# VHH binders against tRNA dimethylallyltransferase (miaA), part 26

Target 1, 307 residues: tRNA dimethylallyltransferase (miaA), of Elusimicrobium minutum (b2kdr9)
Amino acid sequence: MTIIIAGPTAGGKTDLALNLAKLIGGEVVSVDSRQVYKYLTVGTAKPEGEYKNGVYNVDGVNYHLVDFLDLDKTYNTGSFTADASNTAYNINKKGKTAIFAGGTGMYMQSYFGGMDVLPKADQALRAQLADIADKEGKQSLHKMLSEADPESAALIPSGNLHRVMRALEIFKLTGKKASELRTNGFADISQNNFMVYIEWDKEELNKRIEIRTQGMFGGMLKETQDMLAKGYTRNSPGLRSLGYAEVIDFIEGKKTKPEALERIVILTRQYAKRQRTWFARYKNMYKADGSALNAEQILAEYAAWKK
Key: E = the ipSAE of ESMFold2; O = the ipSAE of OpenDDE; V2 = 0.75 times the mean of E and O plus 0.25 times the DockQ between their complexes.

## First folded at step 6 (VHH; framework vhh_7z1x_3)

Design p7 (from a16 with G104A; at its last look DockQ between E and O 0.62; V2 from the best seeds 0.00; counts 0 for: pae O 3.3 > 2)
Fold by OpenDDE, look of step 6:
Structure p7 (fold): chain B 307 residues (1-307), chain A 121 residues (1-121)
Amino acid sequence: as target 1 above (307 residues)
Amino acid sequence: QVQLVETGGGLVQPGGSLRLSCTASGFTFSSYWMHWVRQAPGKGLEWLSAINSGGSSTSYADSVKGRFTISRDNAKNTLYLQMNSLQPDDTAVYFCAKVRGYSAYDLFDYWGQGTQVTVSS
């Protein structure tokens, strides 16, 4: 048994997931690209918990794929898919239900939609490609891509070195064209999975985001200062998470607190909108009212869905 | 059923003090961040303060920092807000709010009916 809980940031996914897990003997798999990072808790809205026996635990529930990645490390869809697969396997082996909860649409799609597990970034290969670009020029890499994957080359400007390199990396590691992987029609994962979307009134959500941000800033500031003191920088992947750049700007005197807050609010609202847009692509989701979430109701809906 | 009941509001002169209490029931109080928010007449909700589940971490809005102190007693399922040096602009309905999730700043899912605080000479 698998249940998917999706929704906008701070929409109540975690609470619902935990309540469901408690009710049915499940474990939660986080589908969030930012909550994977260690130490960043406030800014990522990571639930409070602790590691017990190698597993993050939130209020008695095992909560997977959170708080494990160093801030200087990158995490991608492929990484998530692999980890999620292993995690789900272990959960099921225990006879427990895996509850996938999160707002990262691409991660959700990758795991449930069968996106070919894209290979993890190969640093050595990237270094080689970067070296070629440096020595022979960006156009040389683009040419390589054009030979390997003409469709990707047509879509990716030669100046976008990161995308060019990634496409080449995929081809070199897997033998598959990145373009072929993209053309696989969007699979509606809600057709074969019970998927819940937590829906909010837009205006209400926006207001709540504002209040949330006001409360969050102090915690984010502390987190950021601590991370900077540890030697992390603005360019650390973890600190590229939403809001931390603005906090750093504030620390550096580039922004006032009000300016930083305003920007974070805007970014958060924009992200929520993007999430809504992404998940709107799934046509068979159960829409749950965010203002009246009930785990028992969700289970009832699941029962109905399964029939 | 989750219930939050705010008490302790009233009329106070400028410079005065009040202590608000929020009694929680229907959920594991000790597991959740708790917040104080207020709403002044004609204004939107304003976040004031938060405290983590264990009470070891607190945060304050700039507007109340140094004047207000949030605390909690998990054994009594009670949240407190000590308000000192009250000003007329502190006049509002004060709400205790429960965070929906187990994160510090998730959306609020429950709050009480509030308690009126009026600061006037």
Scores: ipSAE 0.031, ipTM 0.479, lowest interface PAE 3.3, mean pLDDT 88
Fold by ESMFold2, look of step 6:
Structure p7 (fold): chain B 307 residues (1-307), chain A 121 residues (1-121)
Amino acid sequence: as target 1 above (307 residues)
Amino acid sequence: QVQLVETGGGLVQPGGSLRLSCTASGFTFSSYWMHWVRQAPGKGLEWLSAINSGGSSTSYADSVKGRFTISRDNAKNTLYLQMNSLQPDDTAVYFCAKVRGYSAYDLFDYWGQGTQVTVSS
């Protein structure tokens, strides 16, 4: 009892998800790495809602995994997978459909496609390995990898420091070679899940992004000023959300307002392009015309898909 | 079918005033944030102002703050822009825009055909 709504930023995912939820009595699970953060509403395009009985509610619909995380906390695929699993279980236990809506493709892949349990990044260990690379050269690390995990060393170029360090990190933390730990690889989650992708003409979406960004700036500025006054900084994970670093640059005099706006537009277009590229890897999605979204038509497609 | 029809444009002298109207049909006007945008000759679209569904919350671009006032009449399905102290650089085609969703800046869904405002001596 699951529907997945995917699409680019500014593409209408929230509106479609809420309309579907109202038609079938479902609940929405946000798949967005930035809307999890409290306080940041305008710049993350968080749907306007209020808490009812401990759950964020948007126009009568429970909207999960938004507005709960402090700006000083990190959120990643592991966090999302755990939270989504618990949330979807509780929704389905009530006999309701969970409607996953968002644009964070890695989160969708992690939850619906599964992933091997790999050790978390160990910043101290990575710093030690980076120091060795700085002092002894990248080839020294690759030689270490060759001794620990020769199969990985054969596949990873010595110049790719990131991959060499990751393979060494896995070995040091688990005692097992990265070549021996299985990952699920990339799974086409659209083969076993009903998935809607909202399509937009690139130029039409870019025009909407430009206007949207101009309108958002004032609210982003207020949010950013308020959070800086509370003691948060540009290093706070939540303030690394798209656009907020550029607003901080404006506040600090490093950019003019036109420069900050232009940069935010560029970054947003790049993010939308990355989303399009990611979701193009899923071959069995129902592709919906973003300019003519129809929740009742999509429900009919869902009913047909279940057969 | 969504329709947005802008009216009230025309030729005005510098320092003058105009009131633009946008009549909406084909959707429940009172449920949506509405916006004004403009396009000067040879320029891209510029966002000007937003008003929430009930009319209690408004926002403005710096270029028009203090000179322009957005308002709406939900009984008439009409959005307004009162423009005062007009100057030649306000010359543009003015559009009203409907935004879908439950955020002021979610999906900019539809624009009207626009109304020409020309500020010239």
Scores: ipSAE 0.413, ipTM 0.797, lowest interface PAE 3.1, mean pLDDT 87
ESMFold2 (binder alone), look of step 6: mean pLDDT 85; pTM 0.857

Design p8 (from a16 with S31K N52K S103T; at its last look DockQ between E and O 0.71; V2 from the best seeds 0.00; counts 0 for: pae E 3.3 > 2)
Fold by OpenDDE, look of step 6:
Structure p8 (fold): chain B 307 residues (1-307), chain A 121 residues (1-121)
Amino acid sequence: as target 1 above (307 residues)
Amino acid sequence: QVQLVETGGGLVQPGGSLRLSCTASGFTFSKYWMHWVRQAPGKGLEWLSAIKSGGSSTSYADSVKGRFTISRDNAKNTLYLQMNSLQPDDTAVYFCAKVRGYTGYDLFDYWGQGTQVTVSS
């Protein structure tokens, strides 16, 4: 049993997910590209929790794929998909329900829509390909790709070694062209999965974002100062998360607090809009009223959905 | 059912003090961040202060910093706001708000009815 909970930032996804998990004996898998980072809690709206026995725990519920990545590390869709697969497998092995909750659309799509199991990164193969690139040049590797998958080669510049290598890796491991895998139209993951979207009135959400931002600024400031003191910079991937640049600007005297707040509000609203737009592509989602979320109701809807 | 009831508002002269209380019921009070917000006539909502579930962390808006103090008694399921050095600009309806979920800065899911604070000579 898998339940997907999607929605805008600060829309109540975490709470709903936790409540559901408690009701059905589930665990939560975070689908958020920013909550993966350590230490950043306020700005990413990461649920407060603690690691217990190697697993992040929020109020007695295992909450996966949060608070594990260093701020100087990058995390991408591929990384998430791999981690999510392993996590889901482990959850299911325990006989528990995996509840996917988050607002990162691309991550959600990659995991549920890309179930053409893109082969896990083969480190050995990558090393081999890297060696070829080092010895024979990037163009040689691109040529290999052109022979194997001309469409991918046409789309991927030879200078993008990572993409070239990934496309080759896919071909070598699966015998399928990466380009063929891409041409499969946007898969509506809501057709085969019970997917909940937490819906808010736009104006109401915008107002709430404003007040939220006012409240969270102090916490973000502290987090940012702490991270900077540790040697991280504005260029650290983790600190590129929404709002932290503005906080840094404030710290540096480039922006006043009101200016920073205003900008964060705008960015947050824009992000919420982007999320809404992304998830609107899924046509079979259950739309839950954000102002009246009820885990029992969601379960009832799930039961109806399965019929 | 979640219920928040604010009390302690009233009329006070400039420079005066008030202590607001918010009594919570219907949820595990000690697990949630709590906030104070206010709304002045004709103005939007203004965030004032927040306190962590255990009370170990507090935050304040610049407008009230040094004058207002947020506290909580989890045994009594009560949130407090001590307001000192009140000014006419502090005139507003004051609300206690519960944060949704287990983040300190999530959207509020429950509000009280509010308590009127009027600062006037």
Scores: ipSAE 0.250, ipTM 0.679, lowest interface PAE 2.0, mean pLDDT 90
Fold by ESMFold2, look of step 6:
Structure p8 (fold): chain B 307 residues (1-307), chain A 121 residues (1-121)
Amino acid sequence: as target 1 above (307 residues)
Amino acid sequence: QVQLVETGGGLVQPGGSLRLSCTASGFTFSKYWMHWVRQAPGKGLEWLSAIKSGGSSTSYADSVKGRFTISRDNAKNTLYLQMNSLQPDDTAVYFCAKVRGYTGYDLFDYWGQGTQVTVSS
């Protein structure tokens, strides 16, 4: 059971996702290439939370795939699809709904579009692979994956038996690497998934982006100063997140505060526009009015969609 | 339904003071961050100040730091802005805003009409 929440930056995705999770006892999976980074909370609009039992928790809701990656590491669609698959499996195994929320359309396309082209689970084959793991160990099964699909093996830890078995299953059923199948063709993921898009009047969203950026600047500045003091630089992958280069320019005296703010607002509006363009490719989304978000109404629509 | 009602505006001479109030209803006021913003004639919105739910932390725009003080009374569901040393450039409609989503800055709510502050000689 899965719900997808998409929308532009500053549009209320986090609020909606958390409210839905509380209503149905679900958990949130962040679909954001920048919220994965530790330390950068304000400038990435990461919901503030605390760790409970190794999982980031926001007001009683487990919020996955945030706040775990060092600023010097890169994160890509391959990493996301592996992490999302494992996370969704664990959430659904608990009988809970996974609520995917974010604005990184390429990550959504990679994960959900890849699911559409992947073969269904083969229980007999899984039993065979499980037997191999029982007799020869999980490490041996991961070695088999390394030989069959090195790209997947680099992304999947050897202790994650479910993911290792899934990637091997795909290879044995199709004769092709899971990574190859996931990169094939565009699919309209809204055809097979309940997907909500938070819609905003352009002018209203632009006003919200401007005021939001003004309010965020102080926190972004503090975060950036702290990270530079720790030895990170403008070239650290995490600090290449939207707005941080402009904050660094301010710190270095290359821009005044008004100049930095103006650039961040422009870049954020451009990003919101690119998000709108990307998600317009999905033709079967439920469009929610951003100015009047209603989680109960959306849940009713989800129930109707499930039949 | 969330309601935010701003009061306390008026006409004041340069150097004067005003205290704005924002009365909240329809939500658990003490749980949420609150903000003040303003809009001067013919200008865009300007963020002024934020206060965390428990009142433990405040922040201010450079344009008002040292002159304005944000506070809240969670027992009365009321947000305040004490404005001192007012100047003609402070002339604006002042709004309070509730933020959702636990980022402090995810979704700004603007309920009500705001309160006009006019600073003139």
Scores: ipSAE 0.383, ipTM 0.768, lowest interface PAE 3.3, mean pLDDT 87
ESMFold2 (binder alone), look of step 6: mean pLDDT 82; pTM 0.832

## First folded at step 7 (VHH; framework vhh_7z1x_3)

Design q1 (from p3 with N52Y; at its last look DockQ between E and O 0.60; V2 from the best seeds 0.00; counts 0 for: pae E 3.1 > 2)
Fold by OpenDDE, look of step 7:
Order: C-alpha cells, then structure tokens, then sequence
Structure q1 (fold): chain B 307 residues (1-307), chain A 121 residues (1-121)
C-alpha cells in the first residue's frame, strides 16, 4: 500500500503524512530535495526528530530520506529514486504502508512515473556556468537559458542560479530542452496511485508565507552561521537551498534584513507557484483543503479510490 | 475541534504592560510550536514570537525583542505573551497561532479570534 501526499511548501504535508502513518501503521518517505541535508532544519522546514537505531524518527514514526546528507554533497533525482526504491521495499517488507510526502515534483515523478534519463551532473560544466554567472552576472545565464529553453526560463527566476544552471546543463549535455524532457513521456502518476494534493488559496498561502518567513529568519540565520563556521560556503549544495543565499548576503552585509526577508518571501512564493503548476499536471489527485486536513478523511477517500 | 481563545487585551498607556493569554483546546497543545502574531490597522500581519513545544526555545521579531516575552504552560494548555514597555505602534489585534506538523515554522492552521491591544495616552 502506497499513499502519495503532495502540496506546496509548508502546506501541511508532513503533518498529514504523520497522522496517516499513525493511523495505518505506515512510515513516511520524504520527497523533498532540501530536507535531505543535515543540520538545515528551519530553512527547509524539516520535521523535528531524532535518529533512532539509524532511522530518523518523528513523533514515533519513521521518517525516511531526511537529514542524512552532508551539505557539500549533491543529491539528484536519480539518487532519490534509488533511495526511495530501497526504502519503500524495506517498508513494505515490514508489512507497513509507505507514505510518500513532499513537494519536489521531479522526485515524485521519477519514482512513480519514471523520467526520461536526465544527464548526470557535470561538475566541469557547472563550474563553467558558475564562472559565467560570476563574471557576467546571473542575468547573463538566465538569458542563455531563455535562448536555449524559453519555457524553463519563464519558470525559473534568474536568481535561482542552481536551477538555471541545471536547465542549461541539461540542454548543453543532451541538446534537449529541460522543459521538453519534463513533458515528454509524462505519465500521470495519479492514475495508478492514490495521490493527495493539499490545496491552498493562493492569496492565503502567500500571506502565510510572509509570516512564516518572518518567523523563521532567526533560526535560519543561526543555522547558516553555524554551517559557515564549520567551513561550508554559499556554494555548498545544501546552502543553495531556498533562502540561505539571502541569509548569507545578510551576514555579509550585502543585504539588510528586510531586503533578505522580502527576497525569501518572493522566492518562496515563486516556488509554491511552481509546485502548484507542476502538480496540476496530475489529473486524478484528491484535492484536500489545506485549511482543514483530516487523516481519517483521506483514508476514507483512499478506500473509495481502491474500490 | 481546535480552538484558540486570546484574552488579556485592553487599553494601556505608553510604557505600560499587558499580559496576553491564549487558551488552546481540541489538540495536544504540548506537541506544537505556538506563535503570536498581530495586525495593526491598515497593516498586514506581523509575526512577533514563537515558542517551542517544550518551551525551551523562543524567538522574537526585532520589533518586540527585549520587550515581549513568550511563554507557555502545557499543563494548562495556555500560551502567554508578556508585553512590557508598550508603545503606540504596538496597537493591534493580537492572535495566537498554531503551526501544523512538527516544524516550528510550518504554515499556521488555526488562529484565535484575537484580542485588541490599544496603546494610547
């Protein structure tokens, strides 16, 4: 038995997943590209937990694929798919339900629907692109992307250097547009899997994101300072997570706190929008109201779906 | 059903103090981070403070740091906000908010009705 819970960042996925897990004897598999990193908790909204016998545990529930990766390590769709496969296998072997919960659409798609073989990260190419960004500015790279893949450029802010670089990387390595690869052979995973999407009113979500960001900044600052003190840099993959660059800018005096906050809010809202857009491609999802999530209701819907 | 009820608001002179309370019901209070937010007339919501489920960790907005103190009594399912050195700019409706999940900074899923705080000479 597998249940998928998708939704925007901080939309209640974790809570719903945990509640479901408790009800049906399940374990949670995180589908989040940023929560995999150690120590980054506040900025990634990682659920608080602890490792017990080698497994991350959140309030009595095993919560997999979180808080295990060093900040200097990279994690990609392929990595996730492999890990998720092993994890799901183990969960099922125990006779427990695997609950996949997260907002990383590409990860979700890769595991459940397969993805076109995306090229592995090319460090040399990335270094070249990074150099261009450093010398010519982020806008230069974004322009490159807009020329190569306008659709991706439209979806990826110029400030999201990592995504811009990845999209360019894909294009340069394969000759294919990242946007095309995302759409080609798209399998609607909601057809064969019970998939819940946590839906929020756009304006309400945006408003709440602002408040959330205000609250989390202090924690992010502390996390970032600690990581920098340990020798990590803004180029560490983990610190490329949303918001940490702005915090670093603040630390370095490049941005004021209000400027950093504002930027993080914008980025978060944009990310939420991208998530919404991504998941809208799945046509058979159960839409759950984010303001009124109920695990029992979800189970009832699952039962109905399975019939 | 989750309920949050804020009390303790009122009219106070500049430099004065108030203690807000938020009584929670319908959920396991001790399992969740709790927050205080406020909304001043004509302004958006402003985050003020958060407290860890066990009370061992707190955070504050710069605007209230050093003046406001968040605390909680899990046995009483009650959240508190001690507000000292109140200023006219602190005039607002104050809300306690519950976060979802097991992160201190998830989106809020429940709010109280709020309590009015007015600071005026």
Amino acid sequence: as target 1 above (307 residues)
Amino acid sequence: QVQLVETGGGLVQPGGSLRLSCTASGFTFSRYWMHWVRQAPGKGLEWLSAIYKGGSSTSYADSVKGRFTISRDNAKNTLYLQMNSLQPDDTAVYFCAKVRGYSGYDLFDYWGQGTQVTVSS
Scores: ipSAE 0.275, ipTM 0.668, lowest interface PAE 1.8, mean pLDDT 90
Fold by ESMFold2, look of step 7:
Structure q1 (fold): chain B 307 residues (1-307), chain A 121 residues (1-121)
Amino acid sequence: as target 1 above (307 residues)
Amino acid sequence: QVQLVETGGGLVQPGGSLRLSCTASGFTFSRYWMHWVRQAPGKGLEWLSAIYKGGSSTSYADSVKGRFTISRDNAKNTLYLQMNSLQPDDTAVYFCAKVRGYSGYDLFDYWGQGTQVTVSS
């Protein structure tokens, strides 16, 4: 019960994901290496949300893996894969569809590419493992993992029951450690996953990136000033997000405002190009016209794909 | 279908004023940030101003701050730009724009044919 929405920066991924989630009662999982950071909303185009009880909510939709990481922390494919696995499990356990939306292709490849070699969930086996945890404790289950897959046990805290159970499930179903199951090279994740790619004419998207950057600058400046006042620096991992170094250069007098804007536009267009190149490697995506996105049409395509 | 129709342009003397309107249809106007942009002859697009969906917060480009005022009437699905102290450099086609999504600056989309403003003596 998973839908993947991919596309370039400034291409409408968030809007489509939220519309889909509303239509089917789903939840969104952000696939964005920069929206994970707290405080940086305008410059990362983070959707405006109500943050409550540790859950970011956008217009009634739970929006996961955004706005939780301090600016002094790094986030990588390993972190994403662990967080995405836990998040998707919890969403699907509620009977809901997980809608993965973003443009960070390495994160998608890491999570979904690894899944293509892993067995599907076995609810009966999961129930058996949960019963063992209830009767003998979570530490007993983690000890079982330590004996079956010591590399996974070293990475998975004993208190993370879902991850411990998943690693044990993989071992029981395949006879192999989760740590052993890898593809050799790039996996085309669109072969076994319903994946939508939002297409844009390059010149049309470039125009929108230019206007977007001009409009964002004031908000990025305010955010950056606030974070510098809190003691963060240009070396803080979060402030190395696209555009913020250029805003800091402006604040420090190293660039004029036009110079900073021009640089941010260039970098954003380059990032959009890298995204297009990355996702072109997936051969079975449903390609949606970015100028005419239709969530109901995409749901019809998903229903057909499942048949 | 989403439509944005700009009106209120024309010829004006330097120092003069104009009020532009943008009538919106095909979407729930009150749920979206709205923007004004312009394009001078032979030049790229220039962002001018934004207004929050409820109207309580506005922002402006340096080139127009203090001279232009953005406003909206959600009951009439209409966006406005009051333009004072017009200068020859303000000569352009003016467009209104809607942003897709729940960020004020995510995807700039949906602007109409525009309305011509010419400032000359």
Scores: ipSAE 0.435, ipTM 0.800, lowest interface PAE 3.1, mean pLDDT 87
ESMFold2 (binder alone), look of step 7: mean pLDDT 82; pTM 0.836

Design q2 (from p3 with H35N S59Y; at its last look DockQ between E and O 0.53; V2 from the best seeds 0.00; counts 0 for: pae E 5.3 > 2)
Fold by OpenDDE, look of step 7:
Structure q2 (fold): chain B 307 residues (1-307), chain A 121 residues (1-121)
Amino acid sequence: as target 1 above (307 residues)
Amino acid sequence: QVQLVETGGGLVQPGGSLRLSCTASGFTFSRYWMNWVRQAPGKGLEWLSAINKGGSSTYYADSVKGRFTISRDNAKNTLYLQMNSLQPDDTAVYFCAKVRGYSGYDLFDYWGQGTQVTVSS
């Protein structure tokens, strides 16, 4: 038995997943490209937990594929797919339900939809692209992307260097547009899987994101300072996660706190929008009201779906 | 049903102090981060303070840092906000907000009715 929970960042996916897991004896598989990193908890909104017997545990529920990757390591769709496969297998072997919860659409698609194998990250190429960004500016890379893959460029803000670089990387390594790879052979995974999408009113979510960001900044600052003290840099893959660059800018005196906050809010809202757009492609999702999530209701819907 | 009830608001002179309380019910209080937020007239919501599940970690907005203190009593299902050195700019409706999920920085899913704090000479 598999249940998929999708939704925008901070939309309540984790809570719903955990509640479901508790009700049906399940375990959670995180589908989040940033929560995989160790130590980054606040900025990634990772659920608080602890490792027990080699497994991350959140309030009595095993929560997989979180807090295991060093900040200097890269993680990609292929990595996730492999890990998720193993994890799901183990969960099922135990007779437990695997609950996939997260907002990383590409990861979700790759695992459930058999998306074309994306090339592994090329560190050398990334370094080259990063160098270009440093020397010529982020806009230069975005321009490169716009020339290579206009669709991806339209969806990815120039300020999201990581995504810009990834899209370029895909193009350079495969000769194929990232946008094409996303669309070609698109399988609606909601047809064969029970998939829940946590829906929020756009304006309400935007307001909540602002307040959330205000609240999390202190924690992010501490995390970032700690990681920098350990020798990590802004170029560490983990610290390329949303918001940490702005925090680093603040630490370095390049941005004021209000400026950093504002930028993080903008980026978060943009990310939420992208998530919404991505998941809108799935036509058979159960739409759950984010303001009134109920695990029992979800189970009832699952039962109905399975009939 | 989740309920959050704020109390302790009122009229106070500049430089004065108030202690707000938020009584929680309908959920396991000790499992969730709690927050204080406020809304001043004509302004948007402002985050003020957060406290982790056990109360060992607290966070504050710059606007209230050094003046406000958040605390909690999990045995009593109660959240507190000690407000000292109140200023006219602190005039607002104050809300207790429950964090959704098991991350301290998730969106808030429940709010109280709020309590009015007015700082005026």
Scores: ipSAE 0.025, ipTM 0.497, lowest interface PAE 3.0, mean pLDDT 88
Fold by ESMFold2, look of step 7:
Structure q2 (fold): chain B 307 residues (1-307), chain A 121 residues (1-121)
Amino acid sequence: as target 1 above (307 residues)
Amino acid sequence: QVQLVETGGGLVQPGGSLRLSCTASGFTFSRYWMNWVRQAPGKGLEWLSAINKGGSSTYYADSVKGRFTISRDNAKNTLYLQMNSLQPDDTAVYFCAKVRGYSGYDLFDYWGQGTQVTVSS
């Protein structure tokens, strides 16, 4: 039971995710490579929350994978995939829906795209498939593969029984196509997951980014000064988050405040554009108007999608 | 339907004062951070001030700190900006803005139509 909320920075993802969670009794899993860091709240736009029973809580909703990593640690797709897997399992075990919300497309791709190790061989299943081939011919088995995983069937000759059987085995054991598990290539995760993308007019979003950055600067400055006083540096992985290098340049006298702000705005708009480009690759998303988000309408779309 | 209506703008001489008001409807005013923003002729938007849900914390841009005071009356669904020591470069359309989200500096959801402030001798 999973809903994916994607969209650009400053686009309303957190608000939508929290509203959805409240309506269905779900919990949010953050998909953001920077909000994992402790201490950096304003500059990463981390939702304001507090720990309750060992879990970060935002307005009554458990909000996972935020605010846990020291600034001197790195975080990557492997770390995210492991943490997200454990978190989603625990949420679903409670009978709740996991609502994945964020803008880090690579993390979403890594987790939902199936980067897991291939399943072990199942000798009983392989014997069954071999028996079908013996009785009905290798072409019959390839026809089965064409129905289950047409992309693999296009690449694997019908006479190569071993490869046909392996691809069928993977599908029967995992429910996922071997082509999705074997390839280094991009898989469209919206084909197998309900995914919402929050759309904004580009000019409107750019205006919102500009004024948001002006409002954030004071808080970013305070956070940065505090972290430098604790001994962290511009080379600490957490302080390489968007905007902090520019704030450090201001603190060190290398940039004026207008220069730092201008640079942060440019970088943030570029990041939002990269997010838009990344998510455009997913062809089966439900597109929501950012200026008129409606959580109840999205729930209706989710119910329809599950059919 | 969210509605924000600014009033209190006008023409003043340098050094003068104005008090802007913003009346809110269509949402639970006391649950949201509120902001003041302005746009001078031919320039981009400039953030001026923010106030938290209860009014206990206020924040200001350097350009207005010490001269402008943000406040709110949650019982009247009204946001205020007291502007003192006005100068010609304060000439702008002034907007109040509602924030969507839980960080106080996140998505500006709705803007009013604005009220014109003109400072000239």
Scores: ipSAE 0.231, ipTM 0.687, lowest interface PAE 5.3, mean pLDDT 86
ESMFold2 (binder alone), look of step 7: mean pLDDT 85; pTM 0.867

